VHH binders against q9y6x5. Designs and how they scored, part 256

Target 1, 379 residues: q9y6x5
Amino acid sequence: LPPKLLLVSFDGFRADYLKNYEFPHLQNFIKEGVLVEHVKNVFITKTFPNHYSIVTGLYEESHGIVANSMYDAVTKKHFSDSNDKDPFWWNEAVPIWVTNQLQENRSSAAAMWPGTDVPIHDTISSYFMNYNSSVSFEERLNNITMWLNNSNPPVTFATLYWEEPDASGHKYGPEDKENMSRVLKKIDDLIGDLVQRLKMLGLWENLNVIITSDHGMTQCSQDRLINLDSCIDHSYYTLIDLSPVAAILPKINRTEVYNKLKNCSPHMNVYLKEDIPNRFYYQHNDRIQPIILVADEGWTIVLNESSQKLGDHGYDNSLPSMHPFLAAHGPAFHKGYKHSTINIVDIYPMMCHILGLKPHPNNGTFGHTKCLLVDQWCI
Key: E = the ipSAE of ESMFold2; O = the ipSAE of OpenDDE; V2 = 0.75 times the mean of E and O plus 0.25 times the DockQ between their complexes.

## First folded at step 11 (VHH)

Design P3 (framework vhh_7uia_1; at its last look DockQ between E and O 0.01; V2 from the best seeds 0.00; counts 0 for: pae E 8.4 > 2, placed apart)
Fold by ESMFold2, look of step 11:
Structure P3 (fold): chain B 379 residues (1-379), chain A 126 residues (1-126)
Amino acid sequence: as target 1 above (379 residues)
Amino acid sequence: QLQLVETGGGLVKPGGSLRLSCVVSGFTFSSYAMAWVRQAPGKELEWVSSISGSGGRTYYEDSVKGRFTISTDNAKNTLYLQMSSLKPEDTAVYYCARSKLYYKWGDFQTSYFDYWGQGTQVTVSS
C-alpha cells in the first residue's frame, strides 16, 4: 500500500474565515485530523508564487515565480497567461509532482494546480487538466478520483485547485458578511462532496488529504487609492506589475525615479531592490525589478482615480489577513490535533516525508510539521 | 486610433439570448487579455468575463457561469460574448475592455483595464 496524498487548494481562504463562519463539513474533517490555524505564506502574497512555494518549499526569489506579472530583462519576455506554459518561467525549481512521477511505479495527477499543465524539466504531470475556470468542481473531483483509483502505475500524488473564495473575496471584500457567508457555505458543501466521494470510492481510509490555501484577503475601498500618475510621469518607467506590489523598471536614472516615488504616499513603501527588507526573502532573482512599491494593507495602487475593487491580496506576508490555514486527514496524520502556525515552505518537506521522497534543497523545515505526523516524535 | 466598438445589444425577453461583439483596431489583438464589464443604471461597474490573449483561458463571474461564453476571433480582431438564459438582472450597458498589464491568473480587477469601448445596451424585460 504505497502512501497516497491529495493536495487541495481553495484559493484566497483567509485563516480567520474558519473562526468567523460556520463550516460543518470542514470542521468534521478537522475533528478527525489536524489543523494548522495560520500558515505564514511568502511575499508577495499572490496566487502563482504561493502555489509554487507550496510544491517546491522555496521562497519566490529561489523558485523564480516572483509575481503573477513578471519581466525577464535578458529575454525581454513578459510572464502572462498567454505564455505561462513556457517552461522557461518554471524551470528554476523542481515541483513535487515531477519528483514523484520519476520514481519507479508512481505517477502524478492534477486538476488545475498552477504549473501542472507545463512540461517542467521536460516532465508534465502524468494525468492533468489544462486550466479552464469554467470546469466545475465536480468535474475536477471526478477526474482526480478516477485517476487515483484506476491508474497504472498508481497515482500517488494528486492536486486539486478551486478559485473560491478568492474570486468572491475580490468582488465583495472579506467584510461583506452576507455575500461571504453564502460563498463560504458553498465551499463547505464542496468539501462535504469531496469527503463523500472519497468514502464512496473506498479511498478515504488510506488517502492522505491536505486542504489548504495560498493566501488570505483584505478589505479595499475607493477611499484608499494611491494614484501613481500624480507622482511620476509614466514615460519615466515601464510598469511590470501594479498592485499592491508595483514592479517598476526605470527608463531613466534609477535614483531619479526613486526620488520621485519615495514621498508619493505615506501609505506606500518604496524600495530599491537592494533595500527590500531581508525578511521578505525577495531580492536574489533577476525577475525582481529595480524598484518595488509596497502598499499598506487595504490600499490600492492605481493609474487613475476610479476603481471597483473591494478585496485584494499581495501585501506584506506578516499581515494576518494574508495568511491561509492548513487542515489534513489521513493515515499519516494525528486525529484531533491543532497546531498554531507553520511557514508555507514547510509543507513541501512534510509532503516529501509522507510520500517517501528525497526533498530537493528548499527553505522549509521538516521539524516544524513533525507534531502533525503519527510516525514522528513531537518534542 | 486605438478603438474598441461594441455591437449586438438590444431588448430580449427573460430566457432569451444575445451575442455581443467588440471589434478592435490599433493594437495586436492576440497579445492582450480582454474582458467584458457591465454597468446597470445607477450601479457600479461589474466584471463579467475575461479571456487570455491566446484565447486558451477564460474566466467568468459566478452569476454568469454556464450562461455566458467569451471567445475571440483573432483573424477578425473581434471579441465575443454569447449570452443565454438571460435574466432581468443582466440588464446593463456592456463594455469591452483591454488589460493595462499582461493578464494575471485570478486577478479580475477593473482597475487593470486601460482601453474601453463606448458600450452596448442590453435590456432583459418581458
Scores: ipSAE 0.012, ipTM 0.477, lowest interface PAE 8.4, mean pLDDT 89
Fold by OpenDDE, look of step 11:
Structure P3 (fold): chain B 379 residues (1-379), chain A 126 residues (1-126)
Amino acid sequence: as target 1 above (379 residues)
Amino acid sequence: QLQLVETGGGLVKPGGSLRLSCVVSGFTFSSYAMAWVRQAPGKELEWVSSISGSGGRTYYEDSVKGRFTISTDNAKNTLYLQMSSLKPEDTAVYYCARSKLYYKWGDFQTSYFDYWGQGTQVTVSS
């Protein structure tokens, strides 16, 4: 039987949650599988970009999903969470479910994973759900497991996405132990449901399952605000993305806009596009705007408005608060093995290996995940 | 089990019209792209037309553009091909097929179609 892989994402699951809260179900999952304690994600540390990096192995500048909100100056198109269905935005890369879908005697399935309800390179998973936040985890899980179990040709790769604990992290802030404990318990229970469902269907022993996330969450405060209106008139620029990484499209001379913003706050770095630090791998794409503003950890960029978010993400990808984790279980993985860190782009070549797919050119390093796999030599 | 059953083929004079039907069973029709593929005597399989599962997008081979119309009735799980202004060169066995590709055609590969009907003969002759 061809290998099967289920990729699960719990949005905004910060890595250190595993150390600070109890996860009986997830711990059992880890005990029988592997854990990567910290995953260094890509800059910017937002949902759409990082989810696409997981399934492409590419930095944001390469796969073209450079933010949750984008603007293309040539076509005058906009991208947002409410406007993400145009293949134009996704076609700069080939996600793994497309590669898998096109194989003989295989098909892909998806439940709400970013980009999976869009035809990419004129290909879409044989089984997918249109994104709807109102759909329960149970329904998503039921569909995914049904497809994994009963599809023809067989589903060999599937994705499952859930919006928590990200939404709650934004609402309560990651430092709210009372509320976050409740939220994270629910997440653990969902993992329990997942495992139970797989066992009931007889999939548990044969299905490879990866549980991961796209980013963490940092604590924000109303006392840590950067008001752009104090520095520059909004008539001089168009705001494409706001916080914590603002994308600025100047309406006047770029240098003038830059000069007005460069000293706006000691808690914000201002970069011309060409001066963006190389370590971000966030320069070589036309969808990156001429000026970007990067707030320090825990600071929020605002206009003459107050933010209601007590937590946020999107900051420097070197910050531990931005890092998610990765756990995995199945025939391809060791049992009871823990690894310290990988890059989020490393997940793609690993998944390709597990599925026997030839990977597209990517930024991942297969060597970083070898120790997780039973068929690989590990130093 | 998945099944595709074509009907509607026959003998027709040049300039005539035919309507092919393909009844699908065993899978959710709207979740897949569907296609018509034909094979003329002594020739290779040739893609004719495709339609998205939702029915919102249609694609045609250049030689049939303006003459053929692909459509679906999701309630009936049926794929149609309305053929008009038929030519002798349209003579072929016409197959209904489920496509793994949602929108892409022209680069025909048999592997991109995972289920086929038995085919229906269309003969255009004076």
Scores: ipSAE 0.234, ipTM 0.657, lowest interface PAE 1.8, mean pLDDT 94
ESMFold2 (binder alone), look of step 11: mean pLDDT 80; pTM 0.833

Design P4 (framework vhh_7uia_1; at its last look DockQ between E and O 0.01; V2 from the best seeds 0.00; counts 0 for: pae E 10.6 > 2, unsure alone 64.9 < 65, placed apart)
Fold by OpenDDE, look of step 11:
Structure P4 (fold): chain B 379 residues (1-379), chain A 126 residues (1-126)
Amino acid sequence: as target 1 above (379 residues)
Amino acid sequence: QLQLVETGGGLVKPGGSLRLSCVVSGFTFSSYAMAWVRQAPGKELEWVSSISGSGGSTYYEDSVKGRFTISTDNAKNTLYLQMSSLKPEDTAVYYCARSKLYTKWGDFQTSYFDYWGQGTQVTVSS
């Protein structure tokens, strides 16, 4: 039987949640598999960009999903979570489910993973769900496991996406132990449901499963706000993305806009596009706007409106609070092995290896994940 | 077992019309893109039309645009091809196929289809 892989994402699951809360089901999953304690994600640390990096192995500048909100100045198109169906935005890369889908005697399945309900390079998974946040995890799980078990050609790669604990992290803040304990308990229970379902179907021993996330969450406060309106008039620019990384499209001379913003706050770095730090790998794409504002950890960029979020993400990808984790189980993985850190782009070549797929050019390093795999030497 | 069965082919005069049907069984019809592919005598397989699983998107080869209409009835698990203004060059065996591609494709590859019907002969002749 061809190798099978299920990739699961719990949005906004900060890595240190594993240390600060109890996860009986997830810990059992880890005990029988592997854990990467910290995954360094890509800048900006947002949902769409990082989920696409996981499945492409590319930095955001390379795969073209550079934010949750984007603007293309040439076509005048906009991208947002409510407007993400145009292949134009996704076609700068080839995600792994497309590669897998096009193989002989294989098919892909997806339950609401970003980009999976869009034809990319004229290809869409044989089995997919249109994104609908109202659909329960159970229904998503039932569909995915049914497809993994009964499809012909067989589903060999599947994705499953869930919106928590991100939504709750935004609402309560990651430091709210009472509320987050409840939320994370539910997540652990869902993992239990996943494992149980796989066992019931006889998939547990033969299916490779990766449980990961796209980013963490940092605590925000109403006392840590950066009001752009105090620094520059709205008539001078168009806001493409706001916080914690604002994308600025000047309506007047770029230099003038820059000069008005550069000293707006000691808790915000202002970059011309060409001056964006190299370590972000966030420069070489036309969809990145001429000026980027990067708030310090825990600071929120606002206009005249106050932010109601007590937690947020999108900050510097070197911050531990932005880092998710990765756990995995299955024939391809060791048992009881823990690894310190990998880059999020490293997941792609690993998945390709597991599935026997030739990877597209990517920014991942297969060597970083070798210790997780039973068929590789740990260097 | 998966099965695709085409019907509706026949002899028709130029300018005439035919409706092809393809009944599918053994899989969830709405979960897949479906296509019509034809092969004329002595020629290679040629993509004619595709439709998304939901039926919301349709695609046509340039030579059949405006003349052919692809559609589905999910309740009947049936794919249709309404052909009008038929030309002698439309003479071919017409196959229905399950497609791994969602939309139209540039370069035709047989590997993009995982199941085929037996085909139905369409002959356009005066």
Scores: ipSAE 0.203, ipTM 0.669, lowest interface PAE 1.6, mean pLDDT 94
Fold by ESMFold2, look of step 11:
Structure P4 (fold): chain B 379 residues (1-379), chain A 126 residues (1-126)
Amino acid sequence: as target 1 above (379 residues)
Amino acid sequence: QLQLVETGGGLVKPGGSLRLSCVVSGFTFSSYAMAWVRQAPGKELEWVSSISGSGGSTYYEDSVKGRFTISTDNAKNTLYLQMSSLKPEDTAVYYCARSKLYTKWGDFQTSYFDYWGQGTQVTVSS
């Protein structure tokens, strides 16, 4: 039978949580499989962009999901709920579940991974759940395992998404050891439930499972605010996205808007689109606005001094606090192997290899992940 | 003229139900996210629930999941919050709020809302 792969994301799972908190179930998963200690994600370090980068192997400028809030200047479209399932937003790339289910005798399943409820290139995941945050992890897992076990043609690629620890990371901040310990223990219990369910259904021995995340989390506070209204009148621009990377569409001359912003705070970098650092790979898409503002780690760009989240993400992707981890187990993977770093875009060509798929053009490097795989010679 | 007007608050016993309404004017629902935000006495503002302008995607704060339902009626230009299994901890002034910034996963902060109603009091007392 063809190889099977389950890709699992726990949103906002910062890599160093593994060192700073206890995960008996996840540690057992790692011990019997592989660990990548840091995954260097893509800028901006937000949920939609990084989940799509995992499944396309592309930088955000190349796949077109450049933020959680977007404006397309060519079509005048805003990314909204009425438009978030519009293939227009997603069609600049081909995600792995589309490639997979176009193969003879294969299908794909999804429990709420971003984009899986969209008919991308006229192809929607063979089995999917519409996004609904009220659906429990157990119900998501039940659907995924049912599809993996009972589908014709067989489901060979499946995705599973969960909102934690991101939601709690925003609420408490990553430095709140008491609350985050409780949250992360619940996450570890869910990982234990996942493994136990796969074992009970006879899937565990022949299914490859990747557990990863899209980004980390950094501590914020009321002491680290950048009040944008103190530097520029709201009438001079349209705000497409606010924090920690603000996306600014000028209503007056762009240079005038830039000049009003450039010295607004020593804790914020202001970039004209053409001046965005090349290392971000975040320039060549019409959905990237003419001016972006990038707050320093732990700083929040606000329009008023109201209450704030205690943790956030979206910052410079060189920051270790923005990096998730990757763990994997299954017949394709070594046992007990630990690797220090990969790029998040490297996950895609690795998954294509495991599934026997020809990858689309992408930014990942298969060689970066070879040491995780039993069928490859490591260097 | 842009307006957001909340109604439907009141006194209710624990375990009871209320439906809040917010009638809006002066903007197109489908271009904005709508939210309910509450403030308990002596507490900071707390985001409760959000819905897309189309009504297709809904988001809830953890303590209200399974108990509250957000919805819209575009014909009446009205946002609703159906509250059930109410607890004393739900006691607050409830505000209707608008944001131009959209996120699918409920990544809203209260600082993202540009227009607010005047609020309606909900009191849950044993």
Scores: ipSAE 0.005, ipTM 0.394, lowest interface PAE 10.6, mean pLDDT 89
ESMFold2 (binder alone), look of step 11: mean pLDDT 79; pTM 0.817

Design P5 (framework vhh_7uia_1; at its last look DockQ between E and O 0.01; V2 from the best seeds 0.00; counts 0 for: pae E 7.8 > 2, placed apart)
Fold by OpenDDE, look of step 11:
Structure P5 (fold): chain B 379 residues (1-379), chain A 126 residues (1-126)
Amino acid sequence: as target 1 above (379 residues)
Amino acid sequence: QLQLVETGGGLVKPGGSLRLSCVVSGFTFSSYAMAWVRQAPGKELEWVSSISGSGGRTYYEDSVKGRFTISTDNAKNTLYLQMSSLKPEDTAVYYCARSKLYTKWGDFQTSYFDYWGQGTQVTVSS
């Protein structure tokens, strides 16, 4: 039987949640599989970019999804969570489900994973759900497992996406122990449901399952605000993305805009595009705007408005609060093995290996995940 | 079991028209791309046209653009190929196929199609 892989994402699951809260089902999953305690994600640490990095192995500058909100100056197109269906935005890379879909006697399936309801390179998964946040986890799980079990050609790669604990993290802040305990318990219960469903269908022993996330969450406060209106008139620029990484499109001379912003706050770094730190790998794409503003951890960039978010993400990808985790189970993985850290782009070549796919050029390092795999030598 | 059954082929004079039909059973159109592929005598398989499951997007080989029209009736689970201004060069067995792609991507590969009909013969001759 061809190897099968299910990739599951719980949005905004910060890595240290595993240390600070109880996860009976997830811990059992880990006990029978592997855990990477910290995954260093890509900058910016947002949902669309990082989910696409997981399935492409590319930095954001390379796969072209550089934010949740984007603007292309040539075509005058806009990208947002409500406007993400144009293949134009996705076609700068080839995600793994496309590669898998095109293989002989294989097909891909997807439940709500970013980009999976868009034809990319004229290819879409044989089985997919249009994104709808109102659809329950149960329904998504039922569809995915049905496809994994009964499809012809067989589904050998599937994705499953869920919006928590990100939404709650934004609402309550990650430091709200009472509310976050409740939220995370629900997540653990969903993992329990997933495992139970797989066992019931006889898939548990043969299916490789990865449970991961795209980013963490940091605590925000109304006392930590950066108001751009105090520094520059709104008429002098177009805001493409706001916080915690603002993308600025100047309407006047770029240098003038930069000079007005560079000293706006001691808790915000202002970069011309060419001066963006190399470590971010966030420079070589036309969709990155001429000026970016990067707020310090826990600070929120605002206009003449107040933010209601008590938690946020998108900050420097070196911050531990931005890091998710990775757990995995299945015939490709060891049992009871824990690893300290990998890069999020490393997941792609690992998945390709598991599925027997030739990877496209990517930024991942297969060597970083070898210790997780039973068929590899661990150094 | 999945089945694709082509009909509508036949003998036609140059400049004539034919309409091919493909009745599909065993899966839902809306989840797949459908395609017409043809094979002329002594030649390799050639992609002709593709359509999205929703019917909203259509693609054609250059040689048939403006002459052929691909369409679907999802309620009837039927794929159509309206052929007009037929040429002797269009003589081939025409296959209905479920496609993993909307268009031809690079070199033609049979693996891009996972289910095929039995084919219907189209002969264009004076």
Scores: ipSAE 0.091, ipTM 0.580, lowest interface PAE 2.9, mean pLDDT 93
Fold by ESMFold2, look of step 11:
Structure P5 (fold): chain B 379 residues (1-379), chain A 126 residues (1-126)
Amino acid sequence: as target 1 above (379 residues)
Amino acid sequence: QLQLVETGGGLVKPGGSLRLSCVVSGFTFSSYAMAWVRQAPGKELEWVSSISGSGGRTYYEDSVKGRFTISTDNAKNTLYLQMSSLKPEDTAVYYCARSKLYTKWGDFQTSYFDYWGQGTQVTVSS
């Protein structure tokens, strides 16, 4: 009987939503399992990078998914809809579903986790859904549970991705209590549906379930804009990514571009690549551009003095507003245990342990998660 | 120089249809993601729909999904929005916009668009 794991992400679920809003279903899940109140994610605090860090245990510079919008200067490729399934982008790491399904008598399943529809190292998830935001949570859950229950060889690792509360967090901002309460109530109902479905199908007792997220969300405002066009003409650079971490590829002398930008706003930091703070672990990859601009929390870099955003993420990963949580339930986990913090890269070696997999070289530390697991002595 | 010109707005009754067009000049149309963004009276800009530069992928805000269809004709450098089953809540000025930035997973935000048209008014009311 191989151990089984379902990894679930609700995108943009800020850790302190748990204490500031009501989650009866998630709180019941936590009561019978474990909670990590605060997960320190990787810089930049964006969706693709952090989802890939969870499943590889690597910093972005090491796994190569360095942003949601990327340019590779060697191949002159842009990360785009015509090539986002090209293994070229993803092959700098080996995600856990690849390692899992290469084991004897094991399969992996995926409902839209980033990268699961890509043949990474010539290996695509055994069962997967192509990304389509129109597919309901219920249909994603139905596919995942069907694969967990009916596959040969058995599915032992499965992923499930949902776009909320990230989409609504961008639209309303985390401080809009009325709208976010409605959104988060709906997400708690989906968690209730998840648990109920697993119980009804006989999966609940022997399936390990992790519910986590990739990043948080901070409040933005039309009063906190940084107009890049007021500091530098578009003709001097190629814009690879804009906000809150702009990625700048100079078209003229790099120092000249840097000098035009360095005093543009007191509300952003401008870094030459070699001067990016070491604590970001965000330097040693060709997809990281020669100049990056890092806006202060709640500030938005814009081109045309316009912003739709009332909430955003991607900021410095030391900010509590950027941090998600992790909750887990199942035979591998204690019941009723709360842990203060882990690093997001620590999730990978923990998952490898649960599944009996040898982890690839990674940046995570198994010791940080030992206290969550029944088979480990905590100290 | 660079221009985006929207046409096709007007007054329609609830349940009606309109087709918006955006003719662009001064750039290679297929090299950019194109979008429709709207602003209702007294409200902020709201992203409505985007289409990739290749034309292979389309994205829709939840409230318009199944009712609106975005498309391009690259030979004519024209972006379209076919709007059906229109509701009073769809009343807004509709802008076309372009972006060089690709972000699939719901990160299409108005701050990512570097050039905008002047807009065309859509009014849904009896």
Scores: ipSAE 0.013, ipTM 0.489, lowest interface PAE 7.8, mean pLDDT 89
ESMFold2 (binder alone), look of step 11: mean pLDDT 80; pTM 0.824

